# VHH binders against RCC1 domain-containing protein 1 (RCCD1), part 25

Target 1, 376 residues: RCC1 domain-containing protein 1 (RCCD1), of Homo sapiens (Human) (a6ned2)
Amino acid sequence: MAEERPGAWFGFGFCGFGQELGSGRGRQVHSPSPLRAGVDICRVSASWSYTAFVTRGGRLELSGSASGAAGRCKDAWASEGLLAVLRAGPGPEALLQVWAAESALRGEPLWAQNVVPEAEGEDDPAGEAQAGRLPLLPCARAYVSPRAPFYRPLAPELRARQLELGAEHALLLDAAGQVFSWGGGRHGQLGHGTLEAELEPRLLEALQGLVMAEVAAGGWHSVCVSETGDIYIWGWNESGQLALPTRNLAEDGETVAREATELNEDGSQVKRTGGAEDGAPAPFIAVQPFPALLDLPMGSDAVKASCGSRHTAVVTRTGELYTWGWGKYGQLGHEDTTSLDRPRRVEYFVDKQLQVKAVTCGPWNTYVYAVEKGKS
Below, E stands for the ipSAE of ESMFold2; O stands for the ipSAE of ESMFold2 at other seeds; V2 stands for 0.75 times the mean of E and O plus 0.25 times the DockQ between their complexes.

## First folded at step 9 (VHH; framework vhh_7sr4_2)

Design s2 (from q1 with K58Y; at its last look DockQ between E and O 0.28; V2 from the best seeds 0.00; counts 0 for: pae O 9.1 > 2)
Fold by ESMFold2 at other seeds, look of step 9:
Structure s2 (fold): chain B 376 residues (1-376), chain A 124 residues (1-124)
Amino acid sequence: as target 1 above (376 residues)
Amino acid sequence: EVKLVESGGGLVQPGGSLRLSCAASGFTFSDYAMGWYRQTPGKQRDLVADISSSGSTYYGDSVKGRFTISRDNTKNTVYLQMNSLKPEDTAVYYCAAEFSDYGLPWTEDEYDYWGQGTQVTVSS
């Protein structure tokens, strides 16, 4: 009898290059479907045209427009043009490789460098380690960029814990729970109240005094989750990816005026209900350049977030999954192709008595790890 | 306001060529994917060609190898060069635009902005 495992991965959304999201058939999957049954996957990293799967046994496997496999893989990070792979050696050093996506794992990498992680005795001995994954390197002193130079040093004083890359920007979470952003800002994705680009990490002053536990970067929007379970979201909203009133959905007559709570530059809260004059309907919010507080239905607390190009997914403390934003390829997981400017629970996992533990979004798809309720 | 204006249609003999243009205004052109669709009376629109903001292209099977889509971001214009025209290419050709991100739109439902169309007729 095969021993049952505590959880499985599920996929939904765009798969038009043959990437596996379930059965691997068709161009899109509208409902969560189990994938790679019997495989102990510990990392999923998805780009638009391909997905990298890493197992706990060290196997890396690519699906979609890129194919191939490699052993001794500790971590992988996929972008549309480049694949970063962290491989174990026989000794204490690891090898960081950067591959062109079209020739990944075949021939020579574009670039490679040995890296040595810190000794394990220097980590917090009492806690569950939240060591960053690629693109943040294990040493936390550099990250991998999809554009040369591929190795980007970080000042040690930043004490980076997590780093996420959007299409044109970066988010960094430090050990104290502060958030920094840099890169392109034309869609408000940096969260500083302007649309100016930032060449170097800049502290989000609006979040000072709050302790953040997670960050997520989408194509042109940004999310962070506080230690108390509050969601702060900013950036581009033309597809409803911020869960704020959206032009496309308002023209269909389904959008209702909603209050948005945003943080001033000094960190004080202000409600923004839209620019309506007396008695007029609230206007759309196409760009949100300061962090806005987002409430989930029933006041649920968030613990994890992930973003695609134009959609957002959040896992709650009780194992529910909420999605919103662009849904035209089924990447919201609601058995349809409807886009939403409000959070909606993905009922598949509730119906199957599953608790969601992790989510990772590709640009146009969503991957979810879930376990059976009551399983130890 | 967003405007898309097609031009360059007309009557041409089989085997001939035409170049369609679509002038765009009211948005940051370099951030948008552009596409051409065509429609004959009584039929649904068919995708002819798409081009992303980064220049990636896709062509419908019936026009691949004969048509070329291109864009000029300095003139806010997308072009469709149509060579080796056949009578079955007769249709109204529409220009479309959608905010480009990682890739190309894959269905007509992805495009938010459309032009008025320009007629192409291929006959002796």
Scores: ipSAE 0.012, ipTM 0.317, lowest interface PAE 9.1, mean pLDDT 82
Fold by ESMFold2, look of step 9:
Structure s2 (fold): chain B 376 residues (1-376), chain A 124 residues (1-124)
Amino acid sequence: as target 1 above (376 residues)
Amino acid sequence: EVKLVESGGGLVQPGGSLRLSCAASGFTFSDYAMGWYRQTPGKQRDLVADISSSGSTYYGDSVKGRFTISRDNTKNTVYLQMNSLKPEDTAVYYCAAEFSDYGLPWTEDEYDYWGQGTQVTVSS
């Protein structure tokens, strides 16, 4: 009988350095495009200028401003300045390497250390699980930072099972489903009701009593998803990345579809501004410093989230993908360059009878793993 | 106090060259992506070139192949080498900075800091 197909990866958004997004034309791709047909990719990690692909066979390959390949790769995590790679060693330990991005996989890494690949195991409903992956180390006792010191210890009593880094902040999900944040807070991205920075992990008390299953960090916003499928979101919203009313929608009084901006595309698309509604300005939210509950259309339950610099993507239990936020590179996947301050389903996957299993955002692009509907 | 100070503008004949500099102070320069934008009166600022904290570069279509952005983290300075100048390159050129490992967006609305601007005029 035929072997069950594990699925395919799709990409959309910014690709101006030649990153693989399914071979769009120009510097951006506006609709999902299949990647590397027939290649069994298990991890995609993207920065602004390059993307790292890891296969289940342990092959690491870079695309974009960085190039190169390596074997025995268990995981990789890309930031603009650094590439972290976890490799199999000769013994029971793994080797963590940190590379300068411009010279990744060539010469000597900036730093390397043997690490014990032992962490509290976890599973989730998606075929591509991001929980327990870099930048959190397998031992759950440290994480990789894009800036020195690259190895950042975590107190063992935190019992971390997921850690995500934004541009200036960190989110940690512990084994009990509690969320901690630290780092810069100037856009409310820490979720404590203030804009103050936190040097050390601080528990989000607003989420006490809830059990979180997933966290995601954007440039300056934060998302978590509860075990019951509820979305909590906070931080910066100037681009609609929280799916809360923005100044643009509040001031225009029209659908954001009329404000599409097009760069290096086939022909001219003109951005247009509408007038005020009812003679009074509509309300908007620039910063949300406390977690806000976000409902998806039709009450869909979320299971996965990922964030770029100014956009958010969520996968539902039934395999639908919703995106919102800044979309002018096409990273929302709606076949346009419209920015949105409300969740919108990416119809490409519905139209192709595909179930989305995982999503991972680079700062200005989106990568999605999907399988044919009804497949495991 | 954050400062971005552009210099090197001026009047140039078509086909000529200029080198713009932007000296930065008041923040950790190596943590910032830097960019150059230009503005003609009555129009929105247009992207000229961006350079990430790691040195990756991005160019607007109208200047690709003619302009080169570079940075020197030891001097806290970003440069724009402009060759083969055309009259349509006439504009005020602005330096911009954003704290991000994420690179610069294509729109000016999202930058943290801007310089004062320097005039570049290419005669017809």
Scores: ipSAE 0.017, ipTM 0.527, lowest interface PAE 6.7, mean pLDDT 81
ESMFold2 (binder alone), look of step 9: mean pLDDT 81; pTM 0.808

Design s3 (from q1 with E98Y; at its last look DockQ between E and O 0.39; V2 from the best seeds 0.00; counts 0 for: pae E 13.3 > 2)
Fold by ESMFold2 at other seeds, look of step 9:
Structure s3 (fold): chain B 376 residues (1-376), chain A 124 residues (1-124)
Amino acid sequence: as target 1 above (376 residues)
Amino acid sequence: EVKLVESGGGLVQPGGSLRLSCAASGFTFSDYAMGWYRQTPGKQRDLVADISSSGSTKYGDSVKGRFTISRDNTKNTVYLQMNSLKPEDTAVYYCAAYFSDYGLPWTEDEYDYWGQGTQVTVSS
C-alpha cells in the first residue's frame, strides 16, 4: 500500500553552510524542497548559517555551520551568534541555556538558569496553559536576547503572549491583542512615525482599536496580522520587503517607461529626460515609519507571517503562501532569484495540492510546513 | 537616487600603482559593506576586495598582498590602492554596495548597488 504522510516541512533559499534545505552541492535552493530531518519536527528556528530543529519527542538537531544534537529539548531559538535552548530538567523546573553558536551543544553553555515552568491553571482560567515561544520565556515575564544581558525582564503589566526579535528591534503582542515595539528605529521599524530608538516597550498607538493575532520581525521591518486577517507592515523597504513601491522597480520598471508629459513654467511641454525635472510619476517608499495596510491578491485573509532579513512570508486562511522582498538566494520560493515589491503566491504548494500551515524565515531562507489538501 | 561613481582608472606601466575611489550617495554609507570587482570581456566579474561596515576586509587570491581596500565614512568613499600592477590586472573595475548585517557578502549577487565601472589598463 502507498504510504500517506499527514504533513511535511519544506525549505528554500540560502543553504551555503550545508543547512538542510539543499543537497550540499549548492548554496541556494530556489523552489521548496522537502526536508529529510528527523521525525515529527515541531519547531524550526533558523539563522543565517545554521538551523535548529526540535522534534515532538524532544530531540534538538542542528544543521549547517553548527552541528550536534541534544535530548529533552522543549524549544530552541537560533540567532547567528547564539543558540537558546529550553530543556526539561530532572525535576519540575526547565533549564534555559544560552550557547555560543560556533560551539553550540559542546562543552558548557555561556549561561544557564533554571526557569520555573509555566503553571497550569494558575494564570489560565480555562485550565489551558499560556505558553510563550522563544525568545519569549514560558513564564512570559522575560525573554532571551542575543546580546548580553541574555535574560531580559518584561514589565508585569505587559502580559506578553508573543515576542519576536529583528536585527535591532523587538515586537511584543500582549494578551489583549495590542502591539508594543522597542529597540532601534533608524529604518522606521518601530512603527511610531519617527526614526528614534525606544529603550522601553512602547504601545503602537496607530493600531489602537484593532485586535492583532500575530507579529513578525525582520531585519529592519515589522509585520502584524489582525484577528480579521488584515496585514499591517512598516519599516525598511529598500528591497521591497514591505510590498510597497521600491526605488529600483519604480524607477527602472514599466512605470518609468510611461512618464507623463508636463508643462514647463513657460507653457512648453517637455518629453526629454534631463531637460526639466518637475516630477517623475513613479513614487517609491524607502522607509515606512507608520503601519501600512497591505492587501493580498484576491482579497485573501492572512493568519501567519514571518520575516527574514529582507523578505516577508504570509500564510492565508486557505493555506496559500505569499512571499515578497529580496529574493537573490531563492528564499521567495518562485524558482528564480527575482526580488519583488508585491506579494506573489508560491505556486509549488498549489501545484502539489498542499495547504501551508506554518512558515518560519531565517535571515536568508524560508521553512514551511504543509499538509495534503483535504486529508483527514 | 543611489549613485556609485568610480574614478582613478587609467593606463599604467607594469609595476606601477593606481588608487581607485568610489563616491557613494543616496544611502547611509556607514551601514553598507563596500566592494570592488573587476571584469574582463566575456567573463564573469571577479572579486577584488570587500570591506564591511565595521572595517573587516576580504581579498581575491590574485591581489592579496598587492591591493588594499579602505573606506572613509566621513566622505562616503571607498578606496582601492593597487600596487605592483601586472598586465593581468587589466579590467573594468566596479564599485558595489551591500547592506551588511552579517559582515561581508558571500557572492557578488548579494550586492544591492553597482557603479558604472572605471577602466584600468596595465601595458607591458
Scores: ipSAE 0.000, ipTM 0.362, lowest interface PAE 12.5, mean pLDDT 81
Fold by ESMFold2, look of step 9:
Structure s3 (fold): chain B 376 residues (1-376), chain A 124 residues (1-124)
Amino acid sequence: as target 1 above (376 residues)
Amino acid sequence: EVKLVESGGGLVQPGGSLRLSCAASGFTFSDYAMGWYRQTPGKQRDLVADISSSGSTKYGDSVKGRFTISRDNTKNTVYLQMNSLKPEDTAVYYCAAYFSDYGLPWTEDEYDYWGQGTQVTVSS
């Protein structure tokens, strides 16, 4: 392998506000499409109605319900109500700007502050690691919240390495590979076996003894990936986003459903419907409040994960992309609008001899970075 | 079992007012966006108004300034206050519910649950 293979970004899913997803002309893209050819994108951050693209040259460009551009951008993080932008200053400090999404990059930000020096030392030889760092600040001592106060300190002893925000909760991965969660818990998204909210970061005891390498947070679900490639997933499953049996797939055509709820030995909720062909209730899982181990087809090892509001995407060590959950707008990338409660490989990349290197989900869409397959 | 029960429909004179209610059960109401759609014979359903779980609202162009959507999460109820009613507001009004993360549903086919509808007739 003498030289790095060419890479490109691809998009699929919802684009009804004009967000760029490949050609992106309609409301949705059902199959991966290359986007922004010839542009060296190092960060994609998508919310429901708009997407932020950051180039390696430091240009930030917005697409969708928000538009505009800014220079000297090191990182950006988009939520529906808030755009956070980390910009290079004249000195070693960076400038964190927080914008109302409605008026992003126009006029004055809601809030701005110089922040501590970059965390890009010897641990960032490629430079792409910087693009995925917000909402955790470079100092790893604070993060950006979509609601005031926008700058939120973290206890130094947490030694945060990654932080991801879902709709109502937060996941933090520390330097030792431990996972903490806090925020709203009424959908089991905190992973503590209860539906109680947590005001402060709380260690996931169910994962003790394991070393996690990645976390991702969705609307009301959570995922993490261990350093050995195992996937743990928990939270709400109404759309199959946990890859566990769902209500909709458990129900049958003409049968009147009567829901019954039961908890498993591990605290997960198991519900039954009257939709089974044999007359017995078909089991499904609406809420999984403890981490559940998820096996990919063929026993593949995971290395990266990302979550939308109601779907999940995982990249394997060999460069495959698996998606599951809500698919109504094509955000699963399978050339249809079918929702799935099981992992399914996105065949486009295999068919094109591409290896997936990164994935980032917006609430209703998916962005993927892939490179040409190398020699073997 | 999910139920959405509309009430408050009826006959009203042009220029009058009407308040629709939709009582919800069988799901965690505070997690869902709620909406009102209407349908006249031979037409597809049109958005009247919707309100997210956090209280953000969206209105159809023909009702802006005349109709107000609101919700009471303690009573699992969404309301539609309809003022300055016109004959063209005559329709069956449907209550709908959609799982809401950050925003409002884009189209009617995103709603998970629908009520049976209540007739509103504006005539003199």
Scores: ipSAE 0.000, ipTM 0.325, lowest interface PAE 13.3, mean pLDDT 82
ESMFold2 (binder alone), look of step 9: mean pLDDT 82; pTM 0.819

Design s4 (from q1 with S56E; at its last look DockQ between E and O 0.20; V2 from the best seeds 0.00; counts 0 for: pae E 15.6 > 2, placed apart)
Fold by ESMFold2 at other seeds, look of step 11:
Structure s4 (fold): chain B 376 residues (1-376), chain A 124 residues (1-124)
Amino acid sequence: as target 1 above (376 residues)
Amino acid sequence: EVKLVESGGGLVQPGGSLRLSCAASGFTFSDYAMGWYRQTPGKQRDLVADISSSGETKYGDSVKGRFTISRDNTKNTVYLQMNSLKPEDTAVYYCAAEFSDYGLPWTEDEYDYWGQGTQVTVSS
C-alpha cells in the first residue's frame, strides 16, 4: 500500500465470541462485510475465539474472547492459547512478548525477549510484506511457537522467508523458493508421501524444480503457490479443504458399500463409495500425502493463499477470491453454510467492483483486504 | 468407511433405566467428539448429550441430571446411561461424530457422521 490506495477489510465466518466480523451479529456472518471503517489495518491475525488487529500507526486491538489494546505494536500473531506481540522497546531493539490469551495486554506477559529488528528485508514478489511476519521473527533465525518453548531457533542455512503453523505442523519457505515441512504428519500434511512425523525441517522433494512464492498451513493441510501462479495442496481432505472429491459430496443418503483403497500415481489415497446408478463407486480422497496440482476455474493464476482449520482461500493475480472446504459457519463467503470440495469464487467482491489484495483465515473465519477497482 | 452403530434401545417403563452404546469405526476415535441426539416424529433433532475428545460434556436441558454420556477410547465406543426415564424421552436416538478441533461442537451442524438410530420407548 502507498501514497493513495484506499481499501477496506472484510470479514465472514464464525464470530460466536463476539469477535468483530462485519456486523458482528449472532454467531456467524455468511457474506463479506466491511469492518473497522476508517482504520488503516496492516495485520489481521485470528484465532478461534479472538482476533488481533494491528494498524500502521502501531495500535493493537483484540476482539472476541480477549479484549484490550496496546500501542507501539509492530506485529501480532494469535493462537487460541497465546498471543505473540512484537513491540517497540525502549531502545533500538524490538520486544517480543508472549501473552496468555485470556489476559493478553494486561499485567505481565508470560515472557518477553529483546530481538534485533529486521531493518529492511526482501519484499514478497507475489504479495505484500510477507517476509518477517510472525510467527517468523524479523531476524529469520527463529520463530514463535504457541507451545513452550515459545522461542524456536532455525538453522541460518535455511534462510527462511515465510513460516506458517498449522495445528500440528509447520511449513517454511526459504529465500530460494523451496519448501520445508515438519511436525505431525498423521493426515499427510507434511507432503512427503508418508504419515510419519518429522522432528526437523525436511525439504519437499516433490516440489524440486519449482520456485514457490507463498505457503499456507491449515489445521491439517498445506498449500503453496508457485511464482507462476500454480497451486500445490496436500494433507487432510475430509471437509474438502484440498478441493479434491470428498466422501460427503460423493455419497447420496444411503448405506455406503466399502471399497478397496488404492494410491494414485502421486501417492494420494483413493477411496470409493457405493450408490452410483451405473454401478461404479464414486471416488473420493480422504488424505493426499504428496503435493497435488490444483487448477482454479478458468485457469486463473494464484498469488496468495491462506488456510483455516478446514478451509482454504486463494487470491488470484486479477484480484478475485476463491474459497473451498468446510463452510458450516459461512467462512467460505458464499451466503450459505455449504461445504465445498471445489474452488468457488466469492461473488461479493466482483459484485462490488472490488479487487482482493490479501486474505487471512482464522480457524473458522476469513478476513479479506480489498480495494476499489480502478482507483489510483 | 465411517460407521456408527447404535445398540441398547428398547421398551422400558417410566422410572426405568437404559444404556445406549455406539460403536465407531473408520476414523481415529480419540480425535473425535461424539454425541447423542434424539428425534420424535415431525420434529428437529434435539441434543441429548455430547462429549469432546478430551472428555468435556454437555447435556440438553431436559436430560441434565438424569443422563450421563461417557466414552471408552480403547473400545471406540460412546455410551449414554439413561436413568429416571419419562414418557417424554421416547424417541429415536442417534449417535453422531465430528472432528474435535476446539472441544465440544458448537452446533449440531458440525456433526458430519450419523448413525441410523435406535428406538427408545418409555411406556407402561
Scores: ipSAE 0.144, ipTM 0.626, lowest interface PAE 5.5, mean pLDDT 84
Fold by ESMFold2, look of step 9:
Structure s4 (fold): chain B 376 residues (1-376), chain A 124 residues (1-124)
Amino acid sequence: as target 1 above (376 residues)
Amino acid sequence: EVKLVESGGGLVQPGGSLRLSCAASGFTFSDYAMGWYRQTPGKQRDLVADISSSGETKYGDSVKGRFTISRDNTKNTVYLQMNSLKPEDTAVYYCAAEFSDYGLPWTEDEYDYWGQGTQVTVSS
């Protein structure tokens, strides 16, 4: 007998363009609030000014700076200027469309192409079929880019399972649990120990010997989660999005001393400001170009991650949600606008007896799916 | 190290003009929004002007039409041209920078870096 528990989506953070995000009015929501009650949403993809919602019945709805709807939608992926939509066709192939976001799905897409169906598990007959999630196409041999050419091939030997795009970089998780990165690297978001850009997917050698289950890309930072529940995080930390000491929280008092910068053996940048109790500069990390292991409070195991432009959200195996980073729109969900350079549990879900099952971050907001805990 | 160095402040008569400059270093200037805020003793900082990495500007209500913000990405410098100065414009003027990823809000709580400020005094 299938167990079916009531579930709901919740939102918090920025909503200044009228994005549906709880019941608040104004520019932001600071505490999780339920949204779209009774709607069976299977995909949320949020950009700065609008959010795309896809239902299991194939309905796509836009909320915010663009408002529109379409049917027969399998998946959607939102960027600020472009919306990618994967639609069911009458035949076996899917139709990938790229829309100007402002069109609100009216008129014609900017570009469309029939794409190869989802990869079947023929070489893995006991396994489930690969579930494509944009920007990775169902065939796992290409991804959609927010700028032309919109269709970007991937080498078949990569055997991609997940692909996430940050503002200037890409992360790819392969079928063996290895992670590749490419694109811009000037904030250390590629994880190779340098700030150099990479034109082609490059394996993260620092993660060799580990099997990753999840990747997430933020504006200029990167996260992955291992099968054993460990979090590895790297890139830009000026807002505390890596859960490493940051300038705003490393200061002990008013700064009158010079700022100093140095590098660790792992290539991370350590900066110092005045205000330490002993008169020495307090350390902080602006950039972490190698993956750093992050421990959650109580040693909790992570299973899902999502990143906004400057914040990070993680779901634990027991259904808790932790957030950290830039919080000035309330996107951390702690009923305030405080930024954090350490993981903090979102107490709303614990207080409401809810288990968090999924999280997806827009640049400055957070959407969460949670179900009621069983009473037995 | 990140540095924001303001210059161009001073004493000026009502109706006069000043041009403030803020030289920036230690970050990729063209990726940052820049702003000017001012503060009088005992009051909160007021937005004077912001300019995004793409050149879009925003002004505080009390300075619209009198002040102009501009930037020169080749010199890593943001400017504030202040015309028709009034005694009410007397304040410490702070330069600020924040990483712009298109659509970032511009409030004082969002800026990553601040200068030490430069005094502007408009004496009647």
Scores: ipSAE 0.000, ipTM 0.267, lowest interface PAE 13.7, mean pLDDT 82
ESMFold2 (binder alone), look of step 9: mean pLDDT 82; pTM 0.831
ESMFold2 at other seeds, look of step 9: ipSAE 0.006; ipTM 0.427
ESMFold2, look of step 11: ipSAE 0.000; ipTM 0.207
ESMFold2 (binder alone), look of step 11: mean pLDDT 83; pTM 0.837

